# Ledger of designs, part 11: VH-VL binders against b0r0t1r1705to1887

Target 1, 183 residues: b0r0t1r1705to1887
Amino acid sequence: RLRVLADVSGSMYRFNGVDGRLERSMEAVCMVMEALESYEHKFKYDITGHSGDGFDIELVRCDKVPKNNKERLKVLKTMHAHSQFCMSGDYTLEGTEHAIRELAHEEADEHFVIVLSDANLERYGISPDRFARVLTSNPQVNAFAIFIGSLGDQADRLQKTLPAGRSFVAMDTKEIPQILQQI

## First folded at step 4 (VH-VL)

Design a2 (framework fv_ifabotuzumab)
Fold by ESMFold2-Fast, scan of step 4:
Structure a2 (fold): chain C 183 residues (1-183), chain A 122 residues (1-122), chain B 107 residues (1-107)
Amino acid sequence: as target 1 above (183 residues)
Amino acid sequence: QVQLVQSGAEVKKPGASVKVSCKASGYTFTDYYMNWVRQAPGQGLEWMGDINPNSGKTNYDEKFQGRVTMTRDTSISTAYMELSRLRSDDTAVYYCASEGHYGYEGYAMDYWGQGTTVTVSS
Amino acid sequence: DIQMTQSPSFLSASVGDRVTITCRASQSISSYLAWYQQKPEKAPKRLIYAASTLQSGVPSRFSGSGSGTEFTLTISSLQPEDFATYYCQQYYSYPLTFGQGTKLEIK
């Protein structure tokens, strides 16, 4: 069982023109959907978003996964629209904790949570230690962070703070399928 | 009703070990971290460490590393804090305190035990 | 370690007074700050968490503010039952740390 958590907050839209963060995040989500389509028999997955509006924003349901480009585009349009009209804060920590707790109660051989992030946690006031704590909070759930396109001192510091093997950096969204295979 | 009930007062000699228990009721024991905090007579609060009751993972303050062991028994919703090689300056009231709801706001210590007085003297 | 410093360490006040206690962190802790009240020979009681969120059941005369490194606990109109020791505590990073405490005494 697998849940992917993506940032759909207002800052993703507002600052997309500066560094392309929303575009990179949408590309990452698209790559995840495409990669997992080939493994539908192995993975029951969903994708949820977090923003100031909450931490359980439905992007992809496990019982209605996108099967073609038209359906995948619809997911990306929902993601874009949510970011455009949400001016509130960030629920990365709460969303990750909720995902871990909810999946731990579901019946499956293995449970995975993957958090997609631009490594901008400290800018939102999110503690790296609290994030590390949440990622390792339940031994029945394997939680990982993937930092997308934001190779800087922030991404490097977060990788060093998080437990070995629990965070990955993707300079190019093309690296996401390979990272998912490594997980 | 949430309650944390700690074991009774202890008097120990230097070099001995003490094991304090904290029995939780009124909530799901494995859902929230348990903290241990001590307070020497007339002094402030000092954090010792915490335990994730679900995984058993512990975090200790460096000052106590090597002398403290935190464990739990999920079948009876009880957390334990054992401090070894006791010194006179370990004389204090020892508290267990559980964190509240999920999210960073719940991570502060919500419910406290009544405290266990540990006196170390000959 | 993040050091938490409270000011003042000792405060004398009268019933009805507005009381302010300040807590300073040695580095930014965002809003990961809690305030506790401790009466003699009793366990601490959480008053405020997330810097400004009032615990249910705590009187509205208590309020918290601040973010980053400077935080304030305010009691708008002091009552007899409020004479106690108050502690701030950061839960941003390990190890968790408390301020040294502020003892609030009747004048």
Scores: ipSAE 0.103, ipTM 0.680, lowest interface PAE 6.1, mean pLDDT 81

Design a20 (framework fv_ifabotuzumab)
Fold by ESMFold2-Fast, scan of step 4:
Order: structure tokens, then C-alpha cells, then sequence
Structure a20 (fold): chain C 183 residues (1-183), chain A 122 residues (1-122), chain B 107 residues (1-107)
């Protein structure tokens, strides 16, 4: 069982012109959907978002996963629209803890939570150590972070701070399928 | 029964160091972070830092950085907090407090030691 | 650093009263807020965590609410043993910070 958590807050849309963060996040979600299509027989997955409006915004349901490009595009359009019309707010810590707790109650051989983040945790007032503690909060759930578009010095700091094997840095969204294979 | 037992009261002169111990029992010592919090007479609670007893990794409030050292000994389930270059305004009750015994969102300080009074006077 | 501000700093009340203490964070902390009770010369005792989850063994007259930046601790019917100092604390990000405290005294 697998849940992917993505940031769909208003800051994603507002600052997309500065550094392309919404475009990178949408591309990452697309890559996740494409990669998991090859493993549908092994993983039941869903994708939820967090924003100032809450931390369990539905993007992909496990019983209605996208099967083609047209359906994947609908998910991306929903993600874009939510970010465009949502108020600011960051629920990364709360959303991650909620995902871990919710999945722990479901019956499955293994449970996975994957958090997509832009690696600028300090921008949101989030200590890497606090995030690490949330990721390891339940030994029955394998929670991982994938940091997208990190600069070299940011990647170095995060890799030193977060537990080995619980975080990955993707400089390019094309690296996401390979990272998912390692998980 | 979870219990945190701290070392006894200390009287120190300015410039000295003090090392307070906190012995844990009734739970797996390495599973939960240990915090150190102090309280000056008539004042509120002030967080100093925490330690992951499993890894030994620490985080200190910047106010104490360079003067505080937090360590642990897993063989005897004991955490230590050492504060150096003491001043009169370090006079306080020092507490250890462990986190997270009831679930995923209970990382706030669950169990507290009885406190150690440290008096700094000439 | 996230600054935690409590209101009021001092509160006088009678047994049976409903009392409310407010805690404000200088930035959003989601629901990562705890409330503690401290009696004279004793260590603090946790009453509430995750903003609204009551600690086991704590009387049901205590309740917490709020999210983001504004939080409230309510005691629905004050008892003699409730006269103490109350502290809020955020555990959303480092460094952890406490409110300045609210001293609740008998009227």
C-alpha cells in the first residue's frame, strides 16, 4: 500500500514564475503515476495533497488510478487549479503524519508514504530534524521524502540531517522512477 | 511504570560547569527523544535542547550553543546535560523530559524528571 | 524562532467557573501544540497534545482546540486542584518554544 503526498498550496502557483516549483511538482506527480502503472499488480496507491485548506486533498484514488495520458492530465489540471485558487499555508508535517497514521490502519503486507518536497524546508519553518522524526514515527510504515530540484549545498545538508535510506534527492524529475524502484 | 530520576541539587561558583543526570526506566530508552528544559526562580519554562538517545544526535537552542553538551549512556539508560561557564542567571531548576509514548503525534514532553536545582553564587 | 504568547498572564477564578486560556503562535504550527499544568515546586504535567488530544488520566473538564496560529485551553468547571500555572508549547519546529505561562489563582 502506497500513498504519495504532494504540495498543492497557493505558494506553488504564486512562485511558479520564479523557480518553476509547481511545474516541477506536477512533472514529479506525472512521473510517479507513469512509474506505478508498471507495478499496479503489486501496489495499491493513491495521491493526496496538502495546502492551506487541509492535508488530505484527493488527487488520485486507489480505486480509480489513471490508465492513460488523458486521465493523468486531469490529475495535473486538478493540482494546478487547486494551487491557483488555494490560500497560502503549509501542512507538510501534519499531512505526513496523517498519511502515516491512516495507512497504518489499513491491511497490507507493506505500507509506504512518499512525500514530495522542494527541499526548502526552512522556507516553511520546518526543521529537517523535526521532519526526520515524523518520517520515522511509525515502524510499521516506510515513509520517505523525495526532494526535487535541490541545489548542491541544500542536498548535502539534508542528506547529513535525515536518516539514511529515508530521503532521496532528485535534481531532475526523470530520476523519480529510479528512486521509486529503490523503495 | 515510566520514571525519570535526576541527580541532586548543585551549588556552583560563576565560571564553573555543572553536569546533571537523568536515569530512565520503564520504557525503551533509545526509542524516544530526551528534552532538557530549565526554569529560573519565578520564571517560565525555557527549552534548552534535545537528544536522540539511539543516534546521540543533539539539537541545542542557539542561546546555549557553545555552553551546553547533551550526551547519553545507553548501557545504563541515562541522559546527561552539562552547562559550562556558569553565570548567576543560570540559577534554575533543570528538568529532563521524554517524548512520545502514546502514538505518532505525541512528540511533546510526556514524562518529566523531578528537577535538579542548580544555584550559581559567589 | 516561533514565539508563543499566552493570554492572560494572570487569571483569578472561583471553583465551578469556566476558564479559557489562549495561546498564539507567531507562525502556523498546524496542530503541533501541547498544554502543560505546573503546580508550585513540582515538575510540569502534560494535559493535552496535538492541540486537542487529552492525555490519559486527565479529567474530561479539560479540553483543547485550535490549529494554525490560535489555540485555546478550556476548563469547563474549575476544581480546587486546578489552581496552577499553565503553559502552551509548540513542537512543530526547532527550537521548541513555550508560552510565558498563565497563572490561575483562586478568587
Amino acid sequence: as target 1 above (183 residues)
Amino acid sequence: QVQLVQSGAEVKKPGASVKVSCKASGYTFTDYYMNWVRQAPGQGLEWMGDINPNSGKTYYDEKFQGRVTMTRDTSISTAYMELSRLRSDDTAVYYCASEGHYGYDSYAMDYWGQGTTVTVSS
Amino acid sequence: DIQMTQSPSFLSASVGDRVTITCRASQSISSYLAWYQQKPEKAPKRLIYAASTLQSGVPSRFSGSGSGTEFTLTISSLQPEDFATYYCQQYYSYPLTFGQGTKLEIK
Scores: ipSAE 0.005, ipTM 0.491, lowest interface PAE 14.3, mean pLDDT 80

Design a21 (framework fv_ifabotuzumab)
Fold by ESMFold2-Fast, scan of step 4:
Structure a21 (fold): chain C 183 residues (1-183), chain A 122 residues (1-122), chain B 107 residues (1-107)
Amino acid sequence: as target 1 above (183 residues)
Amino acid sequence: QVQLVQSGAEVKKPGASVKVSCKASGYTFTDYYMHWVRQAPGQGLEWMGDINPNSGKTNYDEKFQGRVTMTRDTSISTAYMELSRLRSDDTAVYYCASEGHYGYDSYAMDYWGQGTTVTVSS
Amino acid sequence: DIQMTQSPSFLSASVGDRVTITCRASQSISSYLAWYQQKPEKAPKRLIYAASTLQSGVPSRFSGSGSGTEFTLTISSLQPEDFATYYCQQYYSYPLTFGQGTKLEIK
């Protein structure tokens, strides 16, 4: 069982022109959907967004997984629309905690939570130590962070601060499928 | 043992500013958000804002935006709440409250200071 | 802002009674709700978080339930020390908001 979390807050839309954060996030979600398409028989997965409005915005349902480019495009359009019209705010911590708690109560051989994030947690008021604690909060759930984009020393510091094996840095969204193989 | 110890009672005139301190001990100060909540005499609890002691990032209720400033000093594990341009209806007990050392799965307030009475009168 | 409304505002009960306090959110807050107890002239004390998770050290006679917009706090066998004011609080989104409070007084 697998849940992917993505930021769809208003800051993603508003600051996309500065560092491409919304575009990078959408590309990452697309890569995740493509990578998991071949493994739907092994993984029951969903994708949930978070924003200033909340942390359970439905992007992909377990029972309605995209099967082609047209369906994947609909998911990306939903991400864009939420980012454009939802409040700025960050529910990465709450969304991750909620995902871990929910999945822990489902029957499955393994439980996975993957958080897609940029490398600058401080920008969103998130302590790397607090985030590390959340990722390891339930031993029944394997929670990982994938940091997207090249932020120089910020990405390096963050990777060193978070628990070994629980965080990955994707300098290019094309690296995401390889990272998923490690998870 | 976790303790939050606040500064003493203050009496202020309208238009003045007040700065309340909250010293934390018994846990890692930078790990958990610190909240400020006030309570006017005979009234309910009103959230004012919070601060991430690690980053210094603050979130304020719109009602207090422009009048409240929350800060911290990590070297002495102390949080501060300053409220300016005081009015008589700012008379209240002001509490600091941390998420405590419980865990990171809750933004609810775990440990509370004893409260600081601020009286605004002419 | 998410409005939190408690019912009743005042409740009279006797030692040994089962009492229930309800809390309604103006929009869905999932399970991100806490309950606090406050005695006169004292700081509040958290009883429950995540709607139903009992805080360590809080007596088992306290329990919470609900999700979305409707929540309840139950005290199964009221004790003398339980006479206090109770507050619900959502922490789903900023600004954090409290209910108006329920004063539990001796009958």
Scores: ipSAE 0.007, ipTM 0.482, lowest interface PAE 10.2, mean pLDDT 79

Design a22 (framework fv_ifabotuzumab)
Fold by ESMFold2-Fast, scan of step 4:
Structure a22 (fold): chain C 183 residues (1-183), chain A 122 residues (1-122), chain B 107 residues (1-107)
Amino acid sequence: as target 1 above (183 residues)
Amino acid sequence: QVQLVQSGAEVKKPGASVKVSCKASGYTFTDYYMNWVRQAPGQGLEWMGDINPNSGKTNYDEKFQGRVTMTRDTSISTAYMELSRLRSDDTAVYYCASEGHYGYDSYAMDYWGQGTTVTVSS
Amino acid sequence: DIQMTQSPSFLSASVGDRVTITCRASQSISSYLAWYQQKPEKAPKRLIYAASTLQSGVPSRFSGSGSGTEFTLTISSLQPEDFATYYCQQYYSYPYTFGQGTKLEIK
């Protein structure tokens, strides 16, 4: 069982012109959907967003996953619209903790939570130590982060803080399928 | 009814070790982190570390790293804090405290044990 | 480490007074701040978490406010049972740290 978390807050839209964060996040979500299409019989997955409005915004349901490009584009349009018309807010920690707790109570051989992030957690007021604590809060759930697009001091500090195997860095979104294969 | 019951007072010589226990009841022991906090006579509160009772993973304040060991026994819902190479300035009341049960934003110390007085004297 | 500084360290007040205690963090901790009350020879009791969320069972005369680096605990009308030492604590990052405490005494 697998849940992917994506930031769909207003800051994603409002600052997209500065560093492309919304475009990078949307590309990452698209790559996740395409990669998991090959493993749909192995993984029941969903994708939820977090924003100033809450931490369980439904993007993809596990009982209705996108099967073609038209359906994937609909998901991306929903993500874009939510970011455009929503207040800025950060529920990364709450959303991750909720996902881990909720999945731990479901029947499955393995449980996975993937957090998509731009590696700039401190800008959003998130301490790497707090993030590490949340990711490892339940040993029955394999929670990890995929940091997209930035390989600076921030990504390096996060990898040092997080336990081995709990964080991955993707220079571009095309590396995401390879990271998912490691599962 | 949530309750944390700690072991009794200890008197130790410098260089000895002390192991304080904290027995939890009234909730699922493995669901919430256990913290250890101490307070020297007439002084404020000092965080020592925490343990995830489910995984056994610990986080320690660097001041105590190498001298403190936090463990748990899930079969009896009991957490332990062992402090070695005791010094006179380790004389304090040691508290166990469970994190809040209301989600991430409540992760501060919610339920507290009664405290264990440890006196280190020559 | 994040340094937590309380002001004042000592406060003398009368029953019925409005009391304000401040807590300053050396860096932003968002809203990850708790307030505790400790009476002599007793374990601390949590009053507030997430900077402003009142603990269940705590009287409504207690309130918390603030975010980032500046936080305030207010007791709107002091009662006899409120004379105690108060501590703020950040749980934003490890190690968790406490303020030095504010001792509230009867005038």
Scores: ipSAE 0.005, ipTM 0.522, lowest interface PAE 12.5, mean pLDDT 80

Design a23 (framework fv_ifabotuzumab)
Fold by ESMFold2-Fast, scan of step 4:
Structure a23 (fold): chain C 183 residues (1-183), chain A 122 residues (1-122), chain B 107 residues (1-107)
Amino acid sequence: as target 1 above (183 residues)
Amino acid sequence: QVQLVQSGAEVKKPGASVKVSCKASGYTFTDYYMNWVRQAPGQGLEWMGDINPNSGKTNYDEKFQGRVTMTRDTSISTAYMELSRLRSDDTAVYYCASEGHYGYDSYAMDYWGQGTTVTVSS
Amino acid sequence: DIQMTQSPSFLSASVGDRVTITCRASQSISSYLAWYQQKPEKAPKRLIYAASTLQSGVPSRFSGSGSGTEFTLTISSLQPEDFATYYCQQYYSYPWTFGQGTKLEIK
C-alpha cells in the first residue's frame, strides 16, 4: 500500500515564477502516476495534497487511478487550482504523520509513504530533526522523502540528517521512477 | 486521564548505577516520545534524552552518552532510565515527561511524572 | 547546541502587575518553543507550546509571542498562585535545551 504526499499550498503558486516549484511538483506527481500505472495490481496507491488549511486534498484515489494522459492532466489541473486559490502554509509534518498512522491500520503486506518535498525545509519553518522523527515514527510503515529540484548542497546535507535509506534526492523529476524502484 | 507514575527515591554511593521507572496510563504508550529531564537542587531543568516507545530508538544529550541507557517495556507501558557510574553531582530530581497528543506543533513535554529524587553520597 | 537565555533571572512583582519574561535562542528555532511553570516541590507544567498556543486549562492571563530567536511570556494580571519559576524550552533541534529559568517572587 502506498501514499504520496504533495504540497498544494498557495506558496507553490505564488513563487512558481521565482524557482518553478509548482511546475516541478506537478512534474514529479506526473512521473509517479506514470511509473505506477502498470503496477496497480501490485501497488494500491493514492496521492494526497496538503495546504495551509490543513485539509487532505484528494488527487488520486486507490480505486480510480489515472489511465491515460487526459486523466493525469486532470490531476495536475487540480493541483494547480488548489495552489492558486488556497492560503499559504505547510502541513508536511502533520500530513506525513497522519498518512503513516492511517496506513498502519490497513491490511497489506507492506506500507509505504512517500513525501515529495523541497530540501529548504527551514524556509518553511520545518525542523529537520522533527521530520526525521516523523519518518521513523512507526516501524510497520516505510516512509521516505524525495527532495526535488536543483538544491545543491542543501539536499545532500538533509540526506545526512535524515535516517539512512529514508531520503532521496531527485535533481530532475525524470529520476523519480528509479528512486521508486529502490523503495 | 493521562498519568505518569515514577518509582521512589533512591540513595546511591558514588560509582553505583540507578534505574528509574516511569509507568504510563490513560493513553497509547507507543504513540508519544518519552523524555527524561533532571534538576539538581536549586538549579534549572536539564534534558537527558528521549525514547520512541514504539521502535525503542533513543536520543541522548552528549553529556550523558556512555552513562545513560533508556529502555521501555511496552507490555506494561513503562519507560526506564538507567544512569551508571554515579557522581555526587548526579544528585537531582529525575523526571519523565511525555510529548503532546497530535501534530508537530504539540511536540513539547505535555505530561510529567511526579519526579524521583536520587541522592548520591558517600 | 542551541543556547536558550532568559531575562530576567529573577523578578519581584505585585499582585495585579503585568509581567513579561523574555527568552532568546542562539539560532532560529521557528516557533518550536514551549513555556513551563514550576511551583516549589512540584513537577513542571506546560503553559504554552508552539510559541503562542495556550495549553487547555491554563488561565487566559498567560500569553506567549515571538518567532525565530526572540520570545516572550506575558502574565497580564499577576495572581498569588503565579509564584513560580518559569522556563522556556526549544524543541527544534536535538538536544532539547531549556533556558536557565526566571524565578518570579510576589512582593
Scores: ipSAE 0.206, ipTM 0.713, lowest interface PAE 5.4, mean pLDDT 81

Design a24 (framework fv_ifabotuzumab)
Fold by ESMFold2-Fast, scan of step 4:
Structure a24 (fold): chain C 183 residues (1-183), chain A 122 residues (1-122), chain B 107 residues (1-107)
Amino acid sequence: as target 1 above (183 residues)
Amino acid sequence: QVQLVQSGAEVKKPGASVKVSCKASGYTFTDYYMNWVRQAPGQGLEWMGDINPNSGKTNYDEKFQGRVTMTRDTSISTAYMELSRLRSDDTAVYYCASEGHYGYDSYAMDYWGQGTTVTVSS
Amino acid sequence: DIQMTQSPSFLSASVGDRVTITCRASQSISSYLAWYQQKPEKAPKRLIYAASTLQSGVPSRFSGSGSGTEFTLTISSLQPEDFATYYCQQYYNYPLTFGQGTKLEIK
């Protein structure tokens, strides 16, 4: 069982022009959907968003995963709309904790949570130590962070602070399928 | 070095309009939101609105809706704040302030202009 | 609108004192809170962002803490240049709002 968390906060839309963070995040989500498309009978997955308004925004449901480009485009449009109409806010810690709690109680052979992040945790007042604790809070759930479109040195610092094997850096969204394979 | 340089002091009569300018240098003007904040004599800080210099999209505090207009000219890296139908209680120092830069800074106001005093009196 | 309330509004202190200023938001703003220092006839200067991250170049005697609705600015050993007015500001939702300010005066 697999849940992907994506940032759909207003800062994603608001600052997309300065570093392409919303565009990079949407590309990452698209790559995830494409990578999992062939394995929908093996992996039951969903994608949820977090923003200043909350951490359980439904982007992809387990029972209605996108099957083609038209359906994937609808997900990306929803992601864009949420970030456009929500102000800045980060529920990365709360959203990750919630996903781990929910998945731990579902029946499955293995449980995975993947957090897509721009690694700028300092902006949100998120301590790397707190993030590490949340990622490892339940031994029944394998939680990982993928840092996308991030500043190299910030992502490297976070990767050194987080538990071994629980964080990955994707300088290019094309690296995401390879990272998913390592997970 | 990042600098925000504002236009000089203005004295206006009630009912008039004032347009304050803020010229940015030392960074890519279109990459960071510009905020406008005012402060009446002896009072606190009051946010008026912001503008995305890339798109021109603005957000205004409701108390100024219909009276404030924020614009920019990307060719000269200058933001403008125009306040119409001035009242005596619009007497204040008006500041422009750019938001923090991506990846290394916050999204709160990082660099501030020196302020423009606007006096509204009859 | 998110209301920001500071306490105290006025604070008298001596050089070397430890001072604390609190800021309360009317709803959760996560860590989207900044602290500004303003000296007479000068523009505000950002001291802290993301509730606890110190701005580059700001002395380490300044620190911020808190999340959600309760925030604190602390000056561990007050210096003469620290006598100023301090403002908290949320940048979580529009409209952006400031606290009413805390004027730090010499005793």
Scores: ipSAE 0.000, ipTM 0.469, lowest interface PAE 15.8, mean pLDDT 79

Design a25 (framework fv_ifabotuzumab)
Fold by ESMFold2-Fast, scan of step 4:
Structure a25 (fold): chain C 183 residues (1-183), chain A 122 residues (1-122), chain B 107 residues (1-107)
Amino acid sequence: as target 1 above (183 residues)
Amino acid sequence: QVQLVQSGAEVKKPGASVKVSCKASGYTFTDYYMNWVRQAPGQGLEWMGDINPNSGKTNYDEKFQGRVTMTRDTSISTAYMELSRLRSDDTAVYYCASEGHYGYDSYAMDYWGQGTTVTVSS
Amino acid sequence: DIQMTQSPSFLSASVGDRVTITCRASQSISSYLAWYQQKPEKAPKRLIYAASTLQSGVPSRFSGSGSGTEFTLTISSLQPEDFATYYCQQYYRYPLTFGQGTKLEIK
């Protein structure tokens, strides 16, 4: 069982022109959907967003996963619309904790939570050490972070701060399928 | 009724080890991190480390790394802090303290034990 | 390590006074700050977390504010039972660190 968590907050839309954060997040979600299409028989997955409006924004349901580019585009349009019209706020920590708690109750052989995030957590006021703790909060759930984009030493520091094997850096979204294979 | 009950006072000689226990009741022991904090006579609070009672994972202040060991026994909802190679300046009251579970509540210490006085003297 | 510095270290005030204790972090800690009250020979008690969220059961005369590097604890009308030492604590980064404490003496 697998849940992917993505940032769909208002700041994603408002600052996209500055650093492309919404565009990168949408590309990452697209790559995740494409990679997991090959493994529908092995993984039940969903994709949930977090924003100033909450941490359980439905993007992809496990019983209604996108099967073609047209359906994947609908998911991306939902991400764009939500970030455009919602309040600014970051629920990365709370959303990750919620996802871990919910999946722990699901009947499955293994449970995975994957958080798509910018490596510069401090930009969002997020403590790297606290994020490390949240990812390991329940030993029954395998939680991972995939950091999109290259920030040089920020990405390196995060990988050293986070528990061994719990974070990955994708210098661009093309690397996401490879990272998912390692998880 | 949430309670953290610690073991009794200890008197140790320099070079010895001490192991303090903290028994939790009134909540789910594995849901909240347990912190250990000490306070030397007339001084402030000093964080030593924490343990996730569910996984057993620990985090220590580098000052105590190599001398401190934190463990737990989930069958009796008890956390332990062992400090070795004791020095006279380890004389302090040692507290266990549990956290909140989610969000901004995670690292802040909600419930505290009554404290265990450890005196190191020869 | 993040250093937490409290000001003042000692404070004497009359019952009914408004008092403010300041806590400064050596680097930004966002809102990851808690305040504790410790009475003589007792364990500390959490008053506030997330810089401004009041703990259940704590009197409303206590309040916290601030973000980043500057934080304050305010007691709007001092009572005799507020005689205590107050500590701030950051939980943004390991190791967790406390301020040196502010001893409040009520005349």
Scores: ipSAE 0.012, ipTM 0.618, lowest interface PAE 8.0, mean pLDDT 80

Design a26 (framework fv_ifabotuzumab)
Fold by ESMFold2-Fast, scan of step 4:
Structure a26 (fold): chain C 183 residues (1-183), chain A 122 residues (1-122), chain B 107 residues (1-107)
Amino acid sequence: as target 1 above (183 residues)
Amino acid sequence: QVQLVQSGAEVKKPGASVKVSCKASGYTFTDYYMNWVRQAPGQGLEWMGDINPNSGKTNYDEKFQGRVTMTRDTSISTAYMELSRLRSDDTAVYYCASEGHYGYDSYAMDYWGQGTTVTVSS
Amino acid sequence: DIQMTQSPSFLSASVGDRVTITCRASQDISSYLAWYQQKPEKAPKRLIYAASTLQSGVPSRFSGSGSGTEFTLTISSLQPEDFATYYCQQYYSYPLTFGQGTKLEIK
């Protein structure tokens, strides 16, 4: 069982012109959907957004996964629209903790949570120590962070802070499928 | 109603060890971290460490590293803090405090035990 | 370690007064700050978390503000039961740290 978390907060839209964060996040979500299409028989997955409006904003349901480019585009448009019209903050920690708790009681051979995030957690007021703690909060759930973007020093520092094997850095969204295969 | 009930007062000699217990009730014990905080007479609050009751993973302040051990027993919803090689300056009230709260809004300490007085003297 | 410094360490006030206590962090802690009230011989009680969120059951005369490195706790109209020691605490980074405390005494 697999849940992917994506940031759909207002700051994603508001600051997209500065560093492309919303566009990069949308590309990452697209890559995830494309990569997991080949593994539908192995993984039952969903994709959930988080923002100040909540931490379980539905993007992809595990019983209704996108099957073609038109359906994938619909997901991305929903993600863009939510970020554009959201005035509230980031719920990365709360969303991750909720996902871990919710998946822990579901019946499956393995449970995975993958958080798509910006390596500059401090920019969003997110404590790296609290994030590390949340990722390891339940030994029955394998939680991982994938940090997206051209962030050198911050990404390296964060990898050293997080528990071994729990974070990956994707400098380019093209690296996401390979990272998913390692998980 | 949420309650944290701690063990009774202890008087110890320098060099001894003390183990304080904290029994939780009224919430799911494994859902929230348990913190240990102490307060020397007339002094402020000092954080010692925390434990994840679900996994058993601990975090300690470096000052206590090597002398403190935090454990829990999920079958009786009880957390323990053991401090070894006691010194006179370990005389303090020791509190357990849970991060238990509704809504995932905060990781600060919400519910506190009544405190356990530990006196170290000879 | 993140140092938390409160000002003042001691405050004398009368019932009905407006009281403000400040807390400074040695580095940016965003909004990961809590305020506690401790009465003599009793365990601390959480008043505020996330810098400005009032704990359920705490009187509305208490309020918190600030972000980053400077925070304030305000009591808009002091009551007899408010005379106590107040502590700020950061929960942004390990180890967790408290301010030295502000003792609020009746004049």
Scores: ipSAE 0.028, ipTM 0.638, lowest interface PAE 7.0, mean pLDDT 80

